# Ledger of designs, part 29: VHH binders against DNA N6-methyl methyltransferase (damt-1)

Target 1, 365 residues: DNA N6-methyl methyltransferase (damt-1), of Caenorhabditis elegans (q09956)
Amino acid sequence: MDTEFAILDEEKYYDSVFKELNLKTRSELYEISSKFMPDSQFEAIKRRGISNRKRKIKETSENSNRMEQMALKIKNVGTELKIFKKKSILDNNLKSRKAAETALNVSIPSASASSEQIIEFQKSESLSNLMSNGMINNWVRCSGDKPGIIENSDGTKFYIPPKSTFHVGDVKDIEQYSRAHDLLFDLIIADPPWFSKSVKRKRTYQMDEEVLDCLDIPVILTHDALIAFWITNRIGIEEEMIERFDKWGMEVVATWKLLKITTQGDPVYDFDNQKHKVPFESLMLAKKKDSMRKFELPENFVFASVPMSVHSHKPPLLDLLRHFGIEFTEPLELFARSLLPSTHSVGYEPFLLQSEHVFTRNISL
Below, E stands for the ipSAE of ESMFold2; O stands for the ipSAE of OpenDDE; V2 stands for 0.75 times the mean of E and O plus 0.25 times the DockQ between their complexes.

## First folded at step 12 (VHH; framework vhh_3k1k_2)

Design u5 (from t1 with V103T D115E; at its last look DockQ between E and O 0.95; V2 from the best seeds 0.88)
Fold by OpenDDE, look of step 12:
Structure u5 (fold): chain B 365 residues (1-365), chain A 127 residues (1-127)
Amino acid sequence: as target 1 above (365 residues)
Amino acid sequence: QVQLVESGGALVQPGGSLRLSCAASGFTFSSYYMRWYRQAPGKEREWVAGIRSSGGSTSYADSVKGRFTISRDDARNTVYLQMNSLKPEDTAVYYCAAKYVYTDSSGYTFVSEYEYWGQGTQVTVSS
């Protein structure tokens, strides 16, 4: 089937993952009802009135034009399908921003050393039991078919997807883990920490894309594996990634775009803002050059989603890939900030977005 | 071969009613999002109404909301457009279209690129 685009309800996705715990995702995290803008700009707009100033369509790049057209199509169809809300809240997404702040107000233990050992739990586990000298060194697996709960010393709960395995630490630790367990991954999803002048990420750790140069990705992959890397819109980054793929003996099979939209189906940014953030992110998919596996993936696929108000959170891709016939048994997410079902995840804060601050009790259940 | 055949177009007076039909063949009708479009002379084609396969949810353009009703009979592979309180502005060629739309349990809605189109039926509202 020739799928032109997809629209994701990410809230629904996570609701489904944790339904057994009678949890739902906090809807506030997805209440993006207007374009992203500084408060100062928002106030200025309020004062001046919504000047529909037809911004002179500056010569947007061909890519931008294409995306803009796609965005219009998505908006129209989504509206017809009643996916999008009609009314917008003019609060500059204050509610969602506050929710994000709350969600991020958790502490994730660090790791001191790489361990190949796996600690398994099913229903519940104490974070203290997972820690040695204040650090999580072991891999942790929710081995049950249902979501699990990790609780820290202060009573904060983290909800872990079923069959999720995660490691707190350097993504490089995956190599040792792979070797120790004789485990190869047939799917890798990665959102590397790209250097950005504009985003002073209050990260406790300074990471940039150079970390990718230290990874031996091929050694942890099955022969017919697919890898998917999120990239920035920085000029030249795509070429750089192609070079890295080449170094890994891999070739690009597709480049997809995530269009970030409001609950009304509008792009969260204008396309004309060459100087500013664009409302889409690119996902480069690659396979091993020597693999005869054919991936029937559209080369320039677009999917749209209302983003979580927590920055840098990426949508779940597993079901999207399955739609296109990609079968996988050992998916791995690098640079993880959240966990997925039946997925290995490694990062410095892999279960950050699993805290109770992201979820609420579903009373209707 | 995929075919959409519209019928029911006619000349009617303002305030009148008309029912359009679109008979589909050559594809799994029940799985498709069915839409009505119209194109007036010198104007762009515009969406009028849609009805989904799953649950039969309906949607309408603001210009026809409250006056038009879209429905479908999957057993007959037919989609209908009941048009009431017709206005001269409703004068157009009306087209039936079929687009594959699928929503999975994970929260993804997939939309096909290709859409099947009928040849259209003329609706004229004139005093």
Scores: ipSAE 0.898, ipTM 0.949, lowest interface PAE 0.3, mean pLDDT 91
Fold by ESMFold2, look of step 13:
Structure u5 (fold): chain B 365 residues (1-365), chain A 127 residues (1-127)
Amino acid sequence: as target 1 above (365 residues)
Amino acid sequence: QVQLVESGGALVQPGGSLRLSCAASGFTFSSYYMRWYRQAPGKEREWVAGIRSSGGSTSYADSVKGRFTISRDDARNTVYLQMNSLKPEDTAVYYCAAKYVYTDSSGYTFVSEYEYWGQGTQVTVSS
């Protein structure tokens, strides 16, 4: 397979997952029609009426030529295929940012104590029946072929993909669960809460990254498993993660890039902006050093997606991996912030983005 | 081996019409995004029109929109470019190209690296 790039449609992916509940995602969450910038900068550019006319054609001092060339190719092909929207809404993504605030305005159960027990439901369940003293103490599984609904006492609904299992808690709890059920995973996807330089968030860095160092990944993997870790653009993070893979007896087989784009197909940041922000994130894929499984996947692959306006949310990877012939039966997501079909998910916020504030009734159906 | 063979290029008067054909072989035609490009002497090759697999969406460069129509016949493995209201600035060698594009049921679109090209057909519009 000689796939050069992909353009994802996260909105359509989730619409398909919840079609049988007559639900679709709230389109406002994906209406990213402007590059990311402060409101004051946006209004200054809008007032002048000429954006980027003062910029010179060649901005060659940066060595981002490969990603910039790929971004242009994605924009051109996506436009030809009519994937991207022609018009921009001139509100600096305000409507989408407000939709994200609403989506996050939900009561999340406290982290549970470690447990190995599973509570199953097929179609509907009350959140209060799953909780004790504000915690979900057990693993929860929607065991049906159709998506399920969990309803909170305040009437808030959470929509759960079919065959999905989740645990609210520390990712270290997966080790007890794996032992108790004699269950090994052949795919792990992880999005750790990496440290970002912020005075008020220094506490998070020390606690969260330490859990990676204590987690014994090899004991929960099948021999031929693939793991995929999202990393940030922090200097040195790739080398740190390579060291962790080496400690786990694993080797990197690919590093992929997510290009974040507007609905018009433009990168959400210029590649050479004043804040040194980049419109991409990296995904490192690794396998056990002694695995004989041949993964026929590109070492350097780019995929583009309009990001959900909720910060930190990553697009679903299962169908992307399947396109490259990656077979798996027991996928696991660590540090999960949303749920996927037929997937185990662990994190402090695993069903944060499963609420009715993310989805709406599909009246056209 | 993959082949794309253009035909139908001719000398025509301004305001005239012409239909180009591109016969394809060596790949599963219905799975490919088909394109027309053109290149005038001394100018850079430019995209003209595209049509998705299975007779899907069509798209056009602004310079030809409303005058040119791309179509395909999957049973004959052929893509066409109907060129109406021809202008002298349409004078160029026209190239057929093919690129694999697949959109899955989840809405994920996958685009191949390699693109196949024909040898071109000359269109000349008298000034």
Scores: ipSAE 0.827, ipTM 0.915, lowest interface PAE 0.4, mean pLDDT 86
ESMFold2, look of step 12: ipSAE 0.822; ipTM 0.908
ESMFold2 (binder alone), look of step 12: mean pLDDT 82; pTM 0.810
ESMFold2 (binder alone), look of step 13: mean pLDDT 82; pTM 0.811
OpenDDE, look of step 13: ipSAE 0.897; ipTM 0.950

Design u6 (from t1 with S112R; at its last look DockQ between E and O 0.88; V2 from the best seeds 0.81)
Fold by ESMFold2, look of step 12:
Structure u6 (fold): chain B 365 residues (1-365), chain A 127 residues (1-127)
Amino acid sequence: as target 1 above (365 residues)
Amino acid sequence: QVQLVESGGALVQPGGSLRLSCAASGFTFSSYYMRWYRQAPGKEREWVAGIRSSGGSTSYADSVKGRFTISRDDARNTVYLQMNSLKPEDTAVYYCAAKYVYVDSSGYTFVREYDYWGQGTQVTVSS
């Protein structure tokens, strides 16, 4: 009997990773009790009651697409299982947005050059000891079987998952690292910052798609590796990525959808074709064309999660993949903004979401 | 071979009580979310109550809350629906259903598509 959908609990996942430090994530980061909209639209709806968009969607519910049908199933089953909260706090997610602002109010040292060197620590380490000339060029590994703590000179703490290795820098640095250590990866998860026409992307307008054109993904993979790439909902992006996979000698084996939901189980955006925004994101899974490995993955799969209020943050996928029997010993995250246990991670701010502003003491203990 | 067999349906006067049973076989009963549904003539089948695996959390439709109680006996592979303060609107065929729901150590909930269904038992509430 095949899994039809999953409902993730990102908050509980990270709580379990850091339980031994008596830490949990700050619940405010996951208090998404309203659909996403500008404050002006929220205030207009508040004066009027219910938006016209909701009525329009109800008119077409009989002709719902697959994602709308899945969203209704997830809402109904999750409600029966008492996974979702009944109360909605009508503040347009202000509390969660402020929690995200606080979580991001931390500075991450930069790197100016690539290095192959690994600096290890087990329980605790000073951030300054991991740097040379004010830069964090080396790879850093928390080598213990328990989470570690890195403390900045200003007292800010970062909580590092056990056996996590990270590198501040360009994802291209992975190729040098892989050669130097004779290390191949059997799982890659990547979340490239895809080009969009939003003004929000002006400061990062250098096309990260250009970085993908420079990567030689196959040379860092084991023969039976799985790769998973998050993509945007831009028209044509799937075809572009299929062409890149083909260039890498790889073929798509599945395309999964993340449905973003409120704490009540409702999609964070209404479904309609008149707007650019949808409440889901796509994950493309691929393997080498000549791999004899048969992955027992559903070709199409939907999983739902209340998103962390930090925009563009994606839920951790390792346990989701393990549910489907995917075995891996050397997972790699490219374009990382958070860290995972027993995982290599590369990005310009790979431990950004490991700061103490994301976590609090576990009141249940 | 999966089998769900409902029993206990009867004619009852308004305000009366009934206890429905559903005997299960052919699957690991303790791993399944067990549910009761009902279907009145000319209406769609509607969810009534559910009880999660391990005999824990229960949930109810608003129309039966406070009047119906779902329970399970994992040793006997049986789920029950105690129906009190019965109303004519409760008249329906009551179905037992099972759905596999797995929660992993990270708190991720996995739901499988197929429901197992019983053949139903008739409950009639008339004055």
Scores: ipSAE 0.714, ipTM 0.854, lowest interface PAE 0.5, mean pLDDT 86
Fold by OpenDDE, look of step 12:
Structure u6 (fold): chain B 365 residues (1-365), chain A 127 residues (1-127)
Amino acid sequence: as target 1 above (365 residues)
Amino acid sequence: QVQLVESGGALVQPGGSLRLSCAASGFTFSSYYMRWYRQAPGKEREWVAGIRSSGGSTSYADSVKGRFTISRDDARNTVYLQMNSLKPEDTAVYYCAAKYVYVDSSGYTFVREYDYWGQGTQVTVSS
């Protein structure tokens, strides 16, 4: 497939998932109208005037240069296609940041133990009921073809995608679950908690990439499974992951890049800030070495999206993979913070981004 | 064989009008985003206008907005560029291009790398 790049409208995706509930994603969460920067920097720029200081093209890594060129192409084509907005709001993304803050202001129950039991519901369920029935330990499944609703004791609603199965707990619990249900996964997507000096994640739990060393990924995979791991841009991380893949008897088949862009199609960060955050994230795709399955995936693929203002959120990859002919029936997301249709998800906060604070009623429907 | 053939280029006076045509063959025309580009001597090729396959939405460079109109006839596999109020600055070789763009229902827009290009037609605006 000669696809050069893709542009995702993530808002549209989630709108489609929850249309039956007459919900839409809060547009504020995607109102990224300028580059990410501290307020102090933003104010400084305002004071100094938008100094188009042609930053001296510091010798960017070959990768950065490539991504920069791709970003330009994406911007141009997206603009032609009227995908991007023409005007930007100069508020340092205040609206979106506030929306994110609100979205994150939810309490997710913590797991204390693991159980293989699956609690099923279709339309609505009380979180209290789930808890009383061991939600903390159990897996929960929205078994219907339509989205479901879980309601907290305080009245907060969580919208669950159809056929979503999730577990609040350690990702390692997936092994027991797999064994208990004789279930193997043909697709795994993972966004591990990579150690970053720069991201003081106010996470209630200290978790780093070492958790990956405790996972026996091969044991829960079908023979012809595909795995996709989000990685940081930390130097050496790709090599480390290759080693981990090797340990799992797996080999890299492709490395994709997510380009994070503004609503105007601009990168959310400059590329020259090697010392700082770059506007793209890498996705490493791997298969079992002994699998004869051929994945016709572009080795280097770029897809762009306006990120949700919630920083840890990754775009849905299922349809992207389907575009490239990847068929799967048992997808699993590790380290999940959101839920997807017909997908197993495990993490400490797997349905964090499913709260009513992420959605609003779609009156046009 | 894929072919794009531009026609309609001519010498015109400032303020004049021209209509360019691009006849396409060898590919599913209706599935492609069609574009006009132009390249003036000593300048880089620049995008002028585009028309999408789905819905026929049009887009224009600022320099030609309000003066140029892009349209397409899928039954004839032809894209047009109506150029009004021509200026000397519009003097260039005009190229027709086809880009494959696919929009799925999930929210992804997929873009292929390879574009089909015509040979171009000369437009000269001179007094």
Scores: ipSAE 0.867, ipTM 0.931, lowest interface PAE 0.3, mean pLDDT 91
ESMFold2 (binder alone), look of step 12: mean pLDDT 80; pTM 0.792

## First folded at step 13 (VHH; framework vhh_3k1k_2)

Design n1 (from u5 with Y114H; at its last read DockQ between E and O 0.92; V2 from the best seeds 0.88)
Fold by ESMFold2, look of step 14:
Structure n1 (fold): chain B 365 residues (1-365), chain A 127 residues (1-127)
Amino acid sequence: as target 1 above (365 residues)
Amino acid sequence: QVQLVESGGALVQPGGSLRLSCAASGFTFSSYYMRWYRQAPGKEREWVAGIRSSGGSTSYADSVKGRFTISRDDARNTVYLQMNSLKPEDTAVYYCAAKYVYTDSSGYTFVSEHEYWGQGTQVTVSS
């Protein structure tokens, strides 16, 4: 494959999924027009009229590296292709952060003891019909080829992609579900709740990652499956994840980087940042060691996206993988907070970002 | 076997006009993002203009915006650069380039690593 990089459009991706309902994503959620910084720093730079970006760019060119070179190429090509917006909003991304707060102002039912039962609906369903005593333990499937609607008793709507199956619960519940339905997955995408230094409260490394140690990933995979795990930038995490893959009988085939950019195409952090924040996240791709499947995908691929203003939300990867010829029929997302078409999704809030607060009416209709 | 062949370079007077052509072969022309670059003596090669597929967008460097127009004829596998109001600073070897760029229905844009280049054509704007 000759693809050097990709520029994703997460907003347009979700707009296309829900166009049959005359819905689009609220554009405010993607209006990231400033590098990430505290409000006090933003106001200081605004008062001086001297761009901190220009000073960092000059220093960075003296200490250039591969990711900085790729970021510059993405900025230049994306600008030529008119992908990026010229206009900047001078609010330090405040409007987008408020849009995210509104989008998250919903409640998801608490999980109960796991069930393997699937409740299907084609077009619409009431959330109360999916619950018992305010809790949910069944798997829910929108079985139609068009998006569906789940309505809460308070009138709040959730928009469900076509042929999407979700489960509110522990990701370990997938093992019992897989066994009960004789169903194996040929693609897994996972975004585990890694320990974060920004929590500012004492936590042990073991406590935050114990959920991964309870999963038996190989037993739910087809022989030729691909798995993709998001990891944080914590020192040593890549080596730790390689060890986990080895214990699962898996081997790494690629490590990709998501470059987070503003709507102008600039990285959300400077690369030579003395504060040790970087504008990228890593995705490790692995297969079973005994699989003879050869994946024709680049080992160190970079893709750029304007992040949704909801923290830790990751862009959808299915079409990116399809571009590289990766065939799959049973994709699974673990630790899900949003849903995808024709995909199983498991997490404690798997349809959180399907709420009506994420969407608005399409003006063109 | 990909080939890009520029033509139309000439000596012209300041304020004059010139039309460059780039004939392409060896690939599906309509699927490629076509570019013009230029390189003056002793200077780095610089991007001048680009045009996406038929009916696609055009873009220009600030130094030529309003004076240069890029266009394409997919039936003839040819991209053009119409240069008006020429200045001595436009003196350079002009290169045609082609890069595969694909945007899927979800708005994901994929950009190829390899770029094909022509041999260049000389444009000289005399004082």
Scores: ipSAE 0.844, ipTM 0.922, lowest interface PAE 0.4, mean pLDDT 86
Fold by OpenDDE, last read:
Structure n1 (fold): chain B 365 residues (1-365), chain A 127 residues (1-127)
Amino acid sequence: as target 1 above (365 residues)
Amino acid sequence: QVQLVESGGALVQPGGSLRLSCAASGFTFSSYYMRWYRQAPGKEREWVAGIRSSGGSTSYADSVKGRFTISRDDARNTVYLQMNSLKPEDTAVYYCAAKYVYTDSSGYTFVSEHEYWGQGTQVTVSS
């Protein structure tokens, strides 16, 4: 397929996943109506008036220039298609930020002991039962074709996609799990915790990308598997990942870019290399060097999405990959903060974004 | 072979009306996002109107909003542009274009790189 770019609606995606529960995603989480900036800067702009000054494309990297051009195309087409909103709420994304704070105000329990045991549930179950009263980090599977509900001791509800399997714990636990169940994965998606001086992740755990050096990714993969790794824009990270892939006997097949946009279709940051903030993130796709599988993937594909106001959250990639003819049966997400249908997810907070603070009852149904 | 053939261009007086047609062949018309463009002498080509695939929404440039109407007949593989209240500023060569746009059930929209173009039809608005 001659696909130039894609525009992802993450809100609609999750709405579709949980339609059977009459749930909708909280729209506030996606009300990104302006560029990301400090309140002080926002106030300054308000005082000076909205200078629609077409910022002269300063000396940006070739990559930035390309992305800027693509961003314009996306904005134009998306506007024509009425994907993007015309009206903007000028609140410096305050509503969205508050929604994110609320969404993140949940505690994911973790035990000191882990097991490879799979505990299955359907419809509804207590988190305590699934976690052996907090004593063991089990693997939990929603075994039904419909979404399930997990409730914690405080009465907070978490909505689990159908056929989702998740594990609270170290991503390294996947190796033992794979061995114990003789299960190999044909797709891995990973968003590792990259070290950043500027981003203080409100995480209950301290972890950086060094964890990747302790993982034996090839041992849990099928021969013809595809892996996708989100990387930061830090200089040298791409090369570092190439080295890691090589260590794993893998080669890059494509590098995609996610363009983060507002609800109006504007980049969430200016394309300014000087500030080290860019409105896009890179996804590196790789396969085993010895695999003869051909992936018909564009090498430099761009897709755009309005981000959830939760920092570092990425849109679901499964349907995007399917569009390009990628078939998979055992997908795995590493460093997960959300769950997907028919997908294994492992992380310290794999179902963080599944709480009732992210979803609400759809009263219109 | 893919073809887009525009027709209906003419000389009209200000305030007049004109209907353009674009007949398509050689591709699955019903699956394509159809657009009208125009190019005036010495100016860049500009988007005028668009209509999505079956049941799709219409959109217009601000300059023609309320005056122009885009429509399509999938059975006849034809897209139309009804132009009312024409102004001298509307004088241009009008082009129809077809771009593949697909939205899946999850809300992901995919846009093709390639776009088919017609040869254009001349519209002149003059007293």
Scores: ipSAE 0.911, ipTM 0.958, lowest interface PAE 0.3, mean pLDDT 92
ESMFold2, look of step 13: ipSAE 0.831; ipTM 0.917
ESMFold2 (binder alone), look of step 13: mean pLDDT 82; pTM 0.814
OpenDDE, look of step 13: ipSAE 0.907; ipTM 0.956
ESMFold2 (binder alone), look of step 14: mean pLDDT 82; pTM 0.814
OpenDDE, look of step 14: ipSAE 0.902; ipTM 0.951
ESMFold2, fold request of step 18: ipSAE 0.818, 0.820, 0.829; ipTM 0.907, 0.916, 0.913
ESMFold2 (binder alone), fold request of step 18: mean pLDDT 82, 82, 82; pTM 0.816, 0.815, 0.814
OpenDDE, fold request of step 18: ipSAE 0.904, 0.906, 0.906; ipTM 0.954, 0.954, 0.954
ESMFold2, last read: ipSAE 0.829, 0.832, 0.806; ipTM 0.912, 0.915, 0.898
ESMFold2 (binder alone), last read: mean pLDDT 82, 82, 82; pTM 0.815, 0.813, 0.813
OpenDDE, last read: ipSAE 0.906, 0.910; ipTM 0.954, 0.957

